# Designs tried in a protein design chat: VH-VL binders against UPF0305 protein MTH_811. Part 21

Target 1, 155 residues: UPF0305 protein MTH_811, of Methanothermobacter thermautotrophicus (o26902)
Amino acid sequence: MKGSDALIMALRNMAATLGVYDLMEVRVFLERSCRFVQERYRAIYVDAYMSMVVDSVLDLKAGFSGTPEMDDARYSLRDALKRLDEINAPTIVGLTVLYRTYVKGEPLHPPGTPFPGGFEVEKKDGVHYCPVKDKQSDNPEALCDICIARQSPLP
Short names: E, the ipSAE of ESMFold2; O, the ipSAE of ESMFold2 at other seeds; V2, 0.75 times the mean of E and O plus 0.25 times the DockQ between their complexes.

## First folded at step 10 (VH-VL; framework fv_cemiplimab)

Design x1 (from w5 with light chain S91D; at its last look DockQ between E and O 0.96; V2 from the best seeds 0.70)
Fold by ESMFold2 at other seeds, look of step 10:
Structure x1 (fold): chain C 155 residues (1-155), chain A 123 residues (1-123), chain B 107 residues (1-107)
Amino acid sequence: as target 1 above (155 residues)
Amino acid sequence: EVQLLESGGVLVQPGGSLRLSCAASGFTFSSYSMTWVRQAPGKGLEWVSGISGSGGRTYFADSVKGRFTISRDNSKNTLYLQMNSLKGEDTAVYYCAKEGEWPQLRYSTFDYWGQGTLVTVSS
Amino acid sequence: DIQMTQSPSSLSASVGDSITITCRASQSIRYYLNWYQQKPGKAPNLLIYAASSLQSGVPSRFSGSGSGTDFTLTIRTLQPEDFATYYCQQDYSTPLTFGPGTVVDFR
């Protein structure tokens, strides 16, 4: 069994036991992580992330098979696990981050997630761009440092 | 057919201990969070405790923290509530409840309840 | 902890009436609010989740509305089987909390 196979099996086993209390924990975690976001956007952000969380759990429950190899230092599994532990992330958040990053190869914000000023996460020429990646460098709860998205170019 | 059957409710002296059981059938028990809710005679509902499908994450109402523990044995499809240092205010019917299904679980909590078991704490 | 209140504590009604029950949370719970029906000697039964979504098998005469801190359960064209106690319950965060209940009696 390869190392990535062990990760996917671990994620599927975790997904099998997730439930309503885990969903409450991720919602509270997301509300806290967005506490400095303008009020009109908080509900939108939380709902968008919750949809992504539910989709990730459903994909894993369905036995989705995908084991991309990643050897980019920015996306090291060791660094991601350390970061998740540093912020005391709920189990379901950790599952979603690891699934999106190392199985799907997708950014932590879904494409189309709105940001102040009318900006959003975009995908162009196979690369994801996040309008706020560089601005999150001083936010200890942000996971931007392990997100595959790059900073959007300045307007 | 989902079935939940609570048992173990009896008359107990104040300061005593009691373990309640909830036998589950008709679903894959380990895939679901489980919950205890109680209702004092003639009174409203009070959430008591919850536990994740694996048993690794547990939650308690303030009124029972430190006195009650929740556990499950997934090989026996059984949920437990260990009740210690019992008080008169713990007198209630105790229900076990099953969480709902994905993906609607995102919006709702309990879709099946047992019939309840009566715990009476009296001298 | 999030405290829940309900109004009225009881009411009398006749078959065919329309009634409303209100529920208030001590802080915003957005739409994470459920309504349950309980008949004497029975476990509660889920009616409405997410403030306004009808649970499968629940008649359309039941409806829920509200968000934030103020919520309403409405029963239109009350039927004999609707005489029961109704509870609101928040599932925004632990500890989960119920309202004190509203008894709907036959007049």
Scores: ipSAE 0.611, ipTM 0.844, lowest interface PAE 1.3, mean pLDDT 83
Fold by ESMFold2, look of step 10:
Structure x1 (fold): chain C 155 residues (1-155), chain A 123 residues (1-123), chain B 107 residues (1-107)
Amino acid sequence: as target 1 above (155 residues)
Amino acid sequence: EVQLLESGGVLVQPGGSLRLSCAASGFTFSSYSMTWVRQAPGKGLEWVSGISGSGGRTYFADSVKGRFTISRDNSKNTLYLQMNSLKGEDTAVYYCAKEGEWPQLRYSTFDYWGQGTLVTVSS
Amino acid sequence: DIQMTQSPSSLSASVGDSITITCRASQSIRYYLNWYQQKPGKAPNLLIYAASSLQSGVPSRFSGSGSGTDFTLTIRTLQPEDFATYYCQQDYSTPLTFGPGTVVDFR
């Protein structure tokens, strides 16, 4: 069992010292993570994720104290930390993933994030759906296996 | 209100060592990444090194890796640059600089600079 | 390892002129481009960030444009205080790099 107050405090302490060099690291990480995506979608994806990173850091700096929105064993904190370590994720990426997953209960791609074919992340009946989750299994830099979204029902 | 004051620049011989200091005031020092930038006389600007707010993450230009160390003492609001194995090409004015504010920090690195301190490396 | 170039290396202009300085990156840096002004014996001052955003307190006669690899600083209606050296700088990734500078001289 994990205490949500302890996690939020740890994330807030991490956020207090994040800066421009951390933002550069996440940008480089994202470019590498989606290097096989068409260039124009890559730019849109990176911008959307960077906005989400900035919003997450600002939220934590403001002293957010929320109820965890997810309690599903398949999204365990231990597995998320192991995955982040496996890909050598920058500190700010780790903070953002943990905040979105275990404090907000939101997918790593915001709803409305565009993907090839005109698809996007959707929320239906309380469940988030990602059009590309199953297609990321061969990408060693992807974080989809610890994302709360499920695969969209596609054709 | 933000102020950055570099000190420690002197004449040193090649192969020598020197530590620069940057005293900070007017902001919560530990919340900001800090940077050293240098400028050789009559030349352009060169980024040297950067450090996270906690001091745990550091970054270096290839020209100084292995010779320079960056550190900070957040209890004294002071940034340091330890320079070892100095060469003639290290002769420069050294500036410290503060990163910008969230959220615009996403797009900008240096919003305040110190006055600089001159390091001269000559035989 | 992103190389930055500037053009021209220097230019001569009169008070009241409009001038343009170009900066080019060796790879796409999207909008992560800053412009600085530096006067002799002084620290650089930030003018433009994110390619086109004016820093607080900077006169509106300064403007920036461009994205990707090609960027422009424009100074409209040059004032006596604008004769200085101008640097572009990428903050897309480490190592951070500056352009070699453009000297703007009177005449």
Scores: ipSAE 0.613, ipTM 0.841, lowest interface PAE 1.2, mean pLDDT 83
ESMFold2 (binder alone), look of step 10: mean pLDDT 91; pTM 0.935

Design x2 (from w5 with light chain S93I; at its last look DockQ between E and O 0.95; V2 from the best seeds 0.75)
Fold by ESMFold2, look of step 10:
Structure x2 (fold): chain C 155 residues (1-155), chain A 123 residues (1-123), chain B 107 residues (1-107)
Amino acid sequence: as target 1 above (155 residues)
Amino acid sequence: EVQLLESGGVLVQPGGSLRLSCAASGFTFSSYSMTWVRQAPGKGLEWVSGISGSGGRTYFADSVKGRFTISRDNSKNTLYLQMNSLKGEDTAVYYCAKEGEWPQLRYSTFDYWGQGTLVTVSS
Amino acid sequence: DIQMTQSPSSLSASVGDSITITCRASQSIRYYLNWYQQKPGKAPNLLIYAASSLQSGVPSRFSGSGSGTDFTLTIRTLQPEDFATYYCQQSYITPLTFGPGTVVDFR
């Protein structure tokens, strides 16, 4: 089996047992990770992230069989797994990160996710850009270092 | 038809132990998180404990942490609550509950509840 | 922990009346609020999820509204089977917490 096929199979098996407590762990994780962000941005961010999580789980439960994006990944699967373990990420967060990064080739924040200053994640010429990627390098709980998005140019 | 049936509630001395069971049918048990909620006589509802579909992740209210354990046997479609070091404040009807369905589960619903089993802790 | 309160603690009403019950959370739970009905000697029954979404099989005379910290349950044209205790419950994070309940008695 290809490495990507084994990953997809593992993610499907994991998704089959995820439920309400896993979803609450995402919210706990997000509240901890964003504790210094203004409430209105935090609420919008939580909504967007939860939608991404739910969509990822549903896609895996439906038996997703699309072409993996492993060859274009910016970070190795081993480094991503190590990073997730280092921050004690909830199981469902780990599933979502691995699915988005290595199966879909999509950023951890959906396009249109708002950030302070009116900036957002955008897609341009096939590349995803995140307005805050470089600013998260000093946050030990951030996952930006394994996200496929590049830093947005400043205006 | 989803059915949940609790059993094992009896009169127990303070400091004693008791195991409750919840027999499940009518759904793929291993795919759903399960929950215990209790209700003291004449009082409101209190969440006690939860467990993931695989059984690998467990959650407890502070009032029972360290005294209660939760488990499941997915081959027998049965949820368990092991209660140790019982106190008078543990006197309640104990309900098991099933989580709701995807995608509405994103809002964390509990759609089916058992009939309850009464635990009385008294000397 | 997120504390939940309800008002009133009890009320008396007649068949055909319309009533409202208020629920408040000690911090924002956005839309992660469920409403349950419980009749004496019976298990709770889910009525409303996501603050305002009606559970399948629940009559349309039940409705919910609110977000953040303040929520209401409205029952229009009370029926004999609606005399029960009603609980709100936050499902945003653990530990899950319930309101203290509102008893709806017939007059």
Scores: ipSAE 0.700, ipTM 0.898, lowest interface PAE 0.8, mean pLDDT 84
Fold by ESMFold2 at other seeds, look of step 11:
Structure x2 (fold): chain C 155 residues (1-155), chain A 123 residues (1-123), chain B 107 residues (1-107)
Amino acid sequence: as target 1 above (155 residues)
Amino acid sequence: EVQLLESGGVLVQPGGSLRLSCAASGFTFSSYSMTWVRQAPGKGLEWVSGISGSGGRTYFADSVKGRFTISRDNSKNTLYLQMNSLKGEDTAVYYCAKEGEWPQLRYSTFDYWGQGTLVTVSS
Amino acid sequence: DIQMTQSPSSLSASVGDSITITCRASQSIRYYLNWYQQKPGKAPNLLIYAASSLQSGVPSRFSGSGSGTDFTLTIRTLQPEDFATYYCQQSYITPLTFGPGTVVDFR
């Protein structure tokens, strides 16, 4: 069986048992991961991320059947799993990261996610750009190192 | 259509043990997190414990941590609460509750409750 | 743990009255606030979720408002079936916590 088919099946099985407590764990994880974000922006980040998590779970529950997108040069599945384990990511966060990265080929922060200074995640010519990727290199709870987005170029 | 039926509540002495059951029907049991909430006579509601749909993730109030365990048998559509080292403070009606539906579950609701089973801890 | 308080602890009202119950959280729970109604000898019923959204089947005379730490449940044109105890409950993080309840009695 193809590796990507095994991943999709595992994610579907996991999604079938996710619930309210998993959603609360996402909020705890986000408060931890976003502790370096200005407080007034944290609410916006939490809401956006929670919407992304819910959409990912719904897609998997509906039996999403697309062609998986693997970023051969970006980050291996093995390295992503290791990173998620290192930060003790909640099960539902791990599901969301793996789904977004290896099935959808989408960044962990959706396009339009706001950042201080009026910057945002954007998509140009099929490539996603994140204004804060390089700034998160010192945050041990950040997942930017496995995100498919690249650092935004200079203005 | 959704039905939750708690059972097992009896009089028990302090320090004793008791296992509560919650029989579920009318929904795909394994797809939902389940919860125990208790209410001492004449008092308010207290969340006790929760469990994921698979049974692999469990959560406890500090007041019962280390004394209670929660489990489920998805093949029998049954939720359990094992209560050990019981105290007078554990006297309550114990309700089981089902979480709500996706996608509104993001707002973390309990949409169906059983009618409860009374546990009395008295010497 | 997030502590929840409610005010008043009890009130007396007549059919047709408009009443307001307040709930406070010890820290921000944003809009992750539920309201439940409980009648004697019965399990609680969900009324409001996400601070302001009515659960299906709940009459429109119920409304909720607030965010952060301060929340309000309003019942307009109180009906005989509305005499009950009302609890708020935060659903932001575990441990889940309920307010102490507000008893609404018929005058």
Scores: ipSAE 0.692, ipTM 0.887, lowest interface PAE 0.8, mean pLDDT 84
ESMFold2 (binder alone), look of step 10: mean pLDDT 91; pTM 0.937
ESMFold2 at other seeds, look of step 10: ipSAE 0.689; ipTM 0.889
ESMFold2, look of step 11: ipSAE 0.681; ipTM 0.889
ESMFold2 (binder alone), look of step 11: mean pLDDT 91; pTM 0.938

Design x3 (from w5 with heavy chain S31D; at its last look DockQ between E and O 0.94; V2 from the best seeds 0.73)
Fold by ESMFold2, look of step 10:
Structure x3 (fold): chain C 155 residues (1-155), chain A 123 residues (1-123), chain B 107 residues (1-107)
Amino acid sequence: as target 1 above (155 residues)
Amino acid sequence: EVQLLESGGVLVQPGGSLRLSCAASGFTFSDYSMTWVRQAPGKGLEWVSGISGSGGRTYFADSVKGRFTISRDNSKNTLYLQMNSLKGEDTAVYYCAKEGEWPQLRYSTFDYWGQGTLVTVSS
Amino acid sequence: DIQMTQSPSSLSASVGDSITITCRASQSIRYYLNWYQQKPGKAPNLLIYAASSLQSGVPSRFSGSGSGTDFTLTIRTLQPEDFATYYCQQSYSTPLTFGPGTVVDFR
């Protein structure tokens, strides 16, 4: 069994047992991670991320099978797991990050997620771009270092 | 039809121990987090403890941490609350509750409750 | 921990009246607030989640509003079955906490 098949099966089995307490943990984690963001954007970011979390869990519960993107990840699965452990990420955050990164090949914020200054996550020529990736390098609770998105180029 | 049936509530001495059970039926038990909530006679509701569907993640109110443990046996569709070092203030009706359904669960709902079992801690 | 308060502690009303119960949180819980109804000798029943969304099977005479720290439950056209105790509960984070309750008495 390939390593990617083992990951997908592990994520699906893990998703089957997630519930209300996991959702509370991710909400608290997100509020803490965004505490320096302006209030109106913080609510938008938390809601957008929570929607992505819910969608990811529902996909895995239903047995959704995407095409694994393991060979295209910017960081190895080992490095991602270590990073998630270092920040003490809730189980549901870890599941969502690994599902989005290594199964869907999608960034941790959906395209169209708004940022200050009117910027958004975009997809161009098969590559996702995040307007704030470089700005998060000093945030110890940010997950940008394992996100597949690259920093948006200058306007 | 979802059913939750608590049992095990009795009179116990202070410092004693007691295990409560909640028998579940009518749903796939292992898919759902479960919760204990208590209510002292004539008083309001107090959340006590919660447990994930697998049993691997547990949560406790400060008033019971270190004295109570929560567990489940998914093969028997049964939730447990082990109560140690019981005090008079633990006297209450203990309810078990089932979490709600996805996707509305993101709003942290509890959709079915048992009728409760009375624990009395008295000398 | 997030403390919840309710007012009034009790009220008396007649069938057909409209009543309002308020709930306040010690910090913002955004819209993560549930309302429960409890009758004597029975477990609580969920009425409203997410501050304003009706649980399945709950009559439309119940409504909720508010966000942040201040929340309101309104019952329009009280029915005999609505005389009960009502609790708000923050669903934002553990430890989950309930308001102290509001007793709605007939007569």
Scores: ipSAE 0.652, ipTM 0.873, lowest interface PAE 0.9, mean pLDDT 83
Fold by ESMFold2 at other seeds, look of step 10:
Structure x3 (fold): chain C 155 residues (1-155), chain A 123 residues (1-123), chain B 107 residues (1-107)
Amino acid sequence: as target 1 above (155 residues)
Amino acid sequence: EVQLLESGGVLVQPGGSLRLSCAASGFTFSDYSMTWVRQAPGKGLEWVSGISGSGGRTYFADSVKGRFTISRDNSKNTLYLQMNSLKGEDTAVYYCAKEGEWPQLRYSTFDYWGQGTLVTVSS
Amino acid sequence: DIQMTQSPSSLSASVGDSITITCRASQSIRYYLNWYQQKPGKAPNLLIYAASSLQSGVPSRFSGSGSGTDFTLTIRTLQPEDFATYYCQQSYSTPLTFGPGTVVDFR
């Protein structure tokens, strides 16, 4: 069985057992991950992430239909697993990161996610750009170092 | 039809132990987190403990940490609460509760409750 | 832990009245607030989640509002079946906590 099939099967099994307590744990984790964001924007960011988390869980519960992106990111998968273990990430966070990064090939902040100053996550020429990726370097619980998005060019 | 039936509530002495059961039917039990909530006579509701669908993640109120354990047997569709070192303050009706459905679960907690079982701790 | 308070602790009302119950959290819980109804000898039933969303099958005479720390449950045109105890409950984080309850008695 392919390595990507094993990952998808593991994620589907994990998703089946997630519930209300996992949702509360991810909320706390997300609040900490957005701590450099002004309070008024923190709620917007947390809500956007929670929507992505719920959608990821629903996709896996209903049966994944896409094709995995895993093989080109194999080095990053080992780093992501190590990173998730180092921060003791909640199960649902790990599921979401692995699903988005290595199954969907999508950034942790979806395109169109608003940031202060009117900036957004953008997709140009197949590459995702995040306006705040470089600003997360001092946040030990941030996952930007394993997010596939690159820093948006400064004007 | 979702059904939850608690049992095992009896009179026990302080310092004693008791195991409560909650028999579940009408849904795929292993897919849902389960919860115990208690209500002392004439008092309000107090969350006691929760457990994930697999049984691998458990949660406790500070008032019961170290004295109570929560478990489930998914092959028997049964939730358990093991209560040790019982105190008078543990006297209550104990309800089991089922979490709600995805995606609304993001915002809600308990959609079905049993009718409860009374635990009395006194000499 | 997040402490929840409710006001009033009890009230008397007549069928047809509109009543308001207030719930306050000790810290911001944003909109992660549920309301439950409990009748004597029965388990609680969920009325409202996310501060203002009605649970399926709940009459539209029930409404909820608020965010942050201050929340309100309103029952318009009180019906005989609405005489009960009402609890708010934060669903923001564990340990989950309930308000002490508000008893709504028939006058």
Scores: ipSAE 0.672, ipTM 0.883, lowest interface PAE 0.9, mean pLDDT 83
ESMFold2 (binder alone), look of step 10: mean pLDDT 91; pTM 0.937

Design x4 (from w5 with heavy chain T109Y; at its last look DockQ between E and O 0.97; V2 from the best seeds 0.75)
Fold by ESMFold2 at other seeds, look of step 10:
Structure x4 (fold): chain C 155 residues (1-155), chain A 123 residues (1-123), chain B 107 residues (1-107)
Amino acid sequence: as target 1 above (155 residues)
Amino acid sequence: EVQLLESGGVLVQPGGSLRLSCAASGFTFSSYSMTWVRQAPGKGLEWVSGISGSGGRTYFADSVKGRFTISRDNSKNTLYLQMNSLKGEDTAVYYCAKEGEWPQLRYSYFDYWGQGTLVTVSS
Amino acid sequence: DIQMTQSPSSLSASVGDSITITCRASQSIRYYLNWYQQKPGKAPNLLIYAASSLQSGVPSRFSGSGSGTDFTLTIRTLQPEDFATYYCQQSYSTPLTFGPGTVVDFR
């Protein structure tokens, strides 16, 4: 089968066996990744990511159908897999990143996710913009380098 | 109806080995993480070990790490706990437990427990 | 490791009473707290997950509250079948840990 079909099948097989221990791993991963987020927003960010994780797992369990989207222009699948391996990402994080990025074509922070200063991920003219992407480039645990969102322009 | 039935608990000497089984029915076993919890006589509950639905990811309490192994045979709907180098402190009733259902599972809970099997480690 | 404590260790109560059991974690576990009931000689049964969500089939006289480090299980209008030991358990991260239990005995 073609490459995109193999990816979708692999993601479905992974999703079928995910459970509470995988969910605990993503929570620990998120706590470390959100150490730069102000306390009052940290719970909101964790809950937003967990909602995205749950949605991704449910979509895959339901046998998501439709045309898969692969975007080679910004992020190669090979480079994403290398990055996930470099940070020892939990299996469920890897599933979520690959599903959102290469099957859905959506950013890792959902549109409307709040950031300090009242900024949020926006979608304009079919392109997603992240207010903090450039600020995360030096964070070794951030996934911004494989997120399809572009940096929001400065005021 | 979800059912979990532990077996294999017997009297064993210190330093011995024992394998516990947990027979599962009433659900698609391979889709669920499973857990072992023990309770020493007259004492509280202690988490022992957990395993992913595929069997590929395993987790252990520090008190048993290196001595116990957790595994599953999804074709037989059976969870196992291999206990080696047994000590008196391992004397307990051992329960298996099933994780809950998606999407509520994001809250990380265990909805069904077996009846337990008693392991006694004594001379 | 996340340590869990419970208060009181035991209590005596009558049918019809309302009782409260508290559970404390050594660090924030947000809402990842479960409550179990265990009757003598029986396996634990899940009552509450996510600090406040009742498991299917659990009577509405049971309720849970709290987040972070401090949690409460409340049983309103205690029934004869509610005399048991109650355990809290964090499911925030491994190793999973239980509180030491609260024994609820009848007077």
Scores: ipSAE 0.693, ipTM 0.892, lowest interface PAE 0.9, mean pLDDT 83
Fold by ESMFold2, look of step 11:
Structure x4 (fold): chain C 155 residues (1-155), chain A 123 residues (1-123), chain B 107 residues (1-107)
Amino acid sequence: as target 1 above (155 residues)
Amino acid sequence: EVQLLESGGVLVQPGGSLRLSCAASGFTFSSYSMTWVRQAPGKGLEWVSGISGSGGRTYFADSVKGRFTISRDNSKNTLYLQMNSLKGEDTAVYYCAKEGEWPQLRYSYFDYWGQGTLVTVSS
Amino acid sequence: DIQMTQSPSSLSASVGDSITITCRASQSIRYYLNWYQQKPGKAPNLLIYAASSLQSGVPSRFSGSGSGTDFTLTIRTLQPEDFATYYCQQSYSTPLTFGPGTVVDFR
């Protein structure tokens, strides 16, 4: 089967067995990844990401799938797998990142996720923009370097 | 109807080994994480171990880590707890429990419990 | 490890009373707090998850509140079947931990 179909099948098989312990692992991972976020926004970011994680798992458990919307040349699957391994990402995080990036073609933060200053992730003309991508380049636990979103332009 | 039935609890000597079983029915067993919780006589509840639906990810309380192994046979709908190097402190009723349902599971809870099996480590 | 405490360790009450049990976590567990009821010789029964959500089939006289580190279980109009031991349990992260329990006895 095609590469994207093989990935979707692997992700569905993984998702079928995810549960409460996997959710606990992703929660801890997100708190660690957001430790540099101002405390008053951290719960909002974690909740938004957890909603995205839950939705991704539910889609895969139900057998729902998307067609990849991004070319492999933009973000190598090899680079994403290496990054996930480097940070020892929990299984459910790896599943969600791969599903969002290579199956759905969606950013790791949902559109509408609030950021300081009233900014949010946006989608315009098929391109996702993230207000904090450049700020995260110095965060070793962030996954922004494999996220499909581009830095939001200056006003 | 969800049903969980623990078995295998007996009297064993310190240093001995014992395997507990939890027979599951009424749900798609492989889709659910499972847990063991124990309760010493007259004492409170203590989480012991958990396992993912595939069996590939396992979790242990520090008090049992290295001595206990958790496993499952999804073809037999059975959860296991292998208990080695048993100590008097392991004397307890052992319960198995099933995690709740998606999407509410994002809040992490256990909705069905077995009635338990008594393990006594003495003499 | 996240340590859980409960207060009081025991209490005496009469049918019809309203009682409150408190639970405190050693660090923030946000909403990841469950409450269980246990009668002697029986398995625990889930009452409340996510700090305040009633499990299916649990009477509305039970309610939970709190977030972060401080939580309460309230039983309004106590019934004869409510005399039991109550445990809080954090499900924020492994290792999962329970409070020491609160025994609710008939006065």
Scores: ipSAE 0.671, ipTM 0.886, lowest interface PAE 1.0, mean pLDDT 84
ESMFold2, look of step 10: ipSAE 0.664; ipTM 0.883
ESMFold2 (binder alone), look of step 10: mean pLDDT 92; pTM 0.943
ESMFold2 (binder alone), look of step 11: mean pLDDT 92; pTM 0.943
ESMFold2 at other seeds, look of step 11: ipSAE 0.690; ipTM 0.893

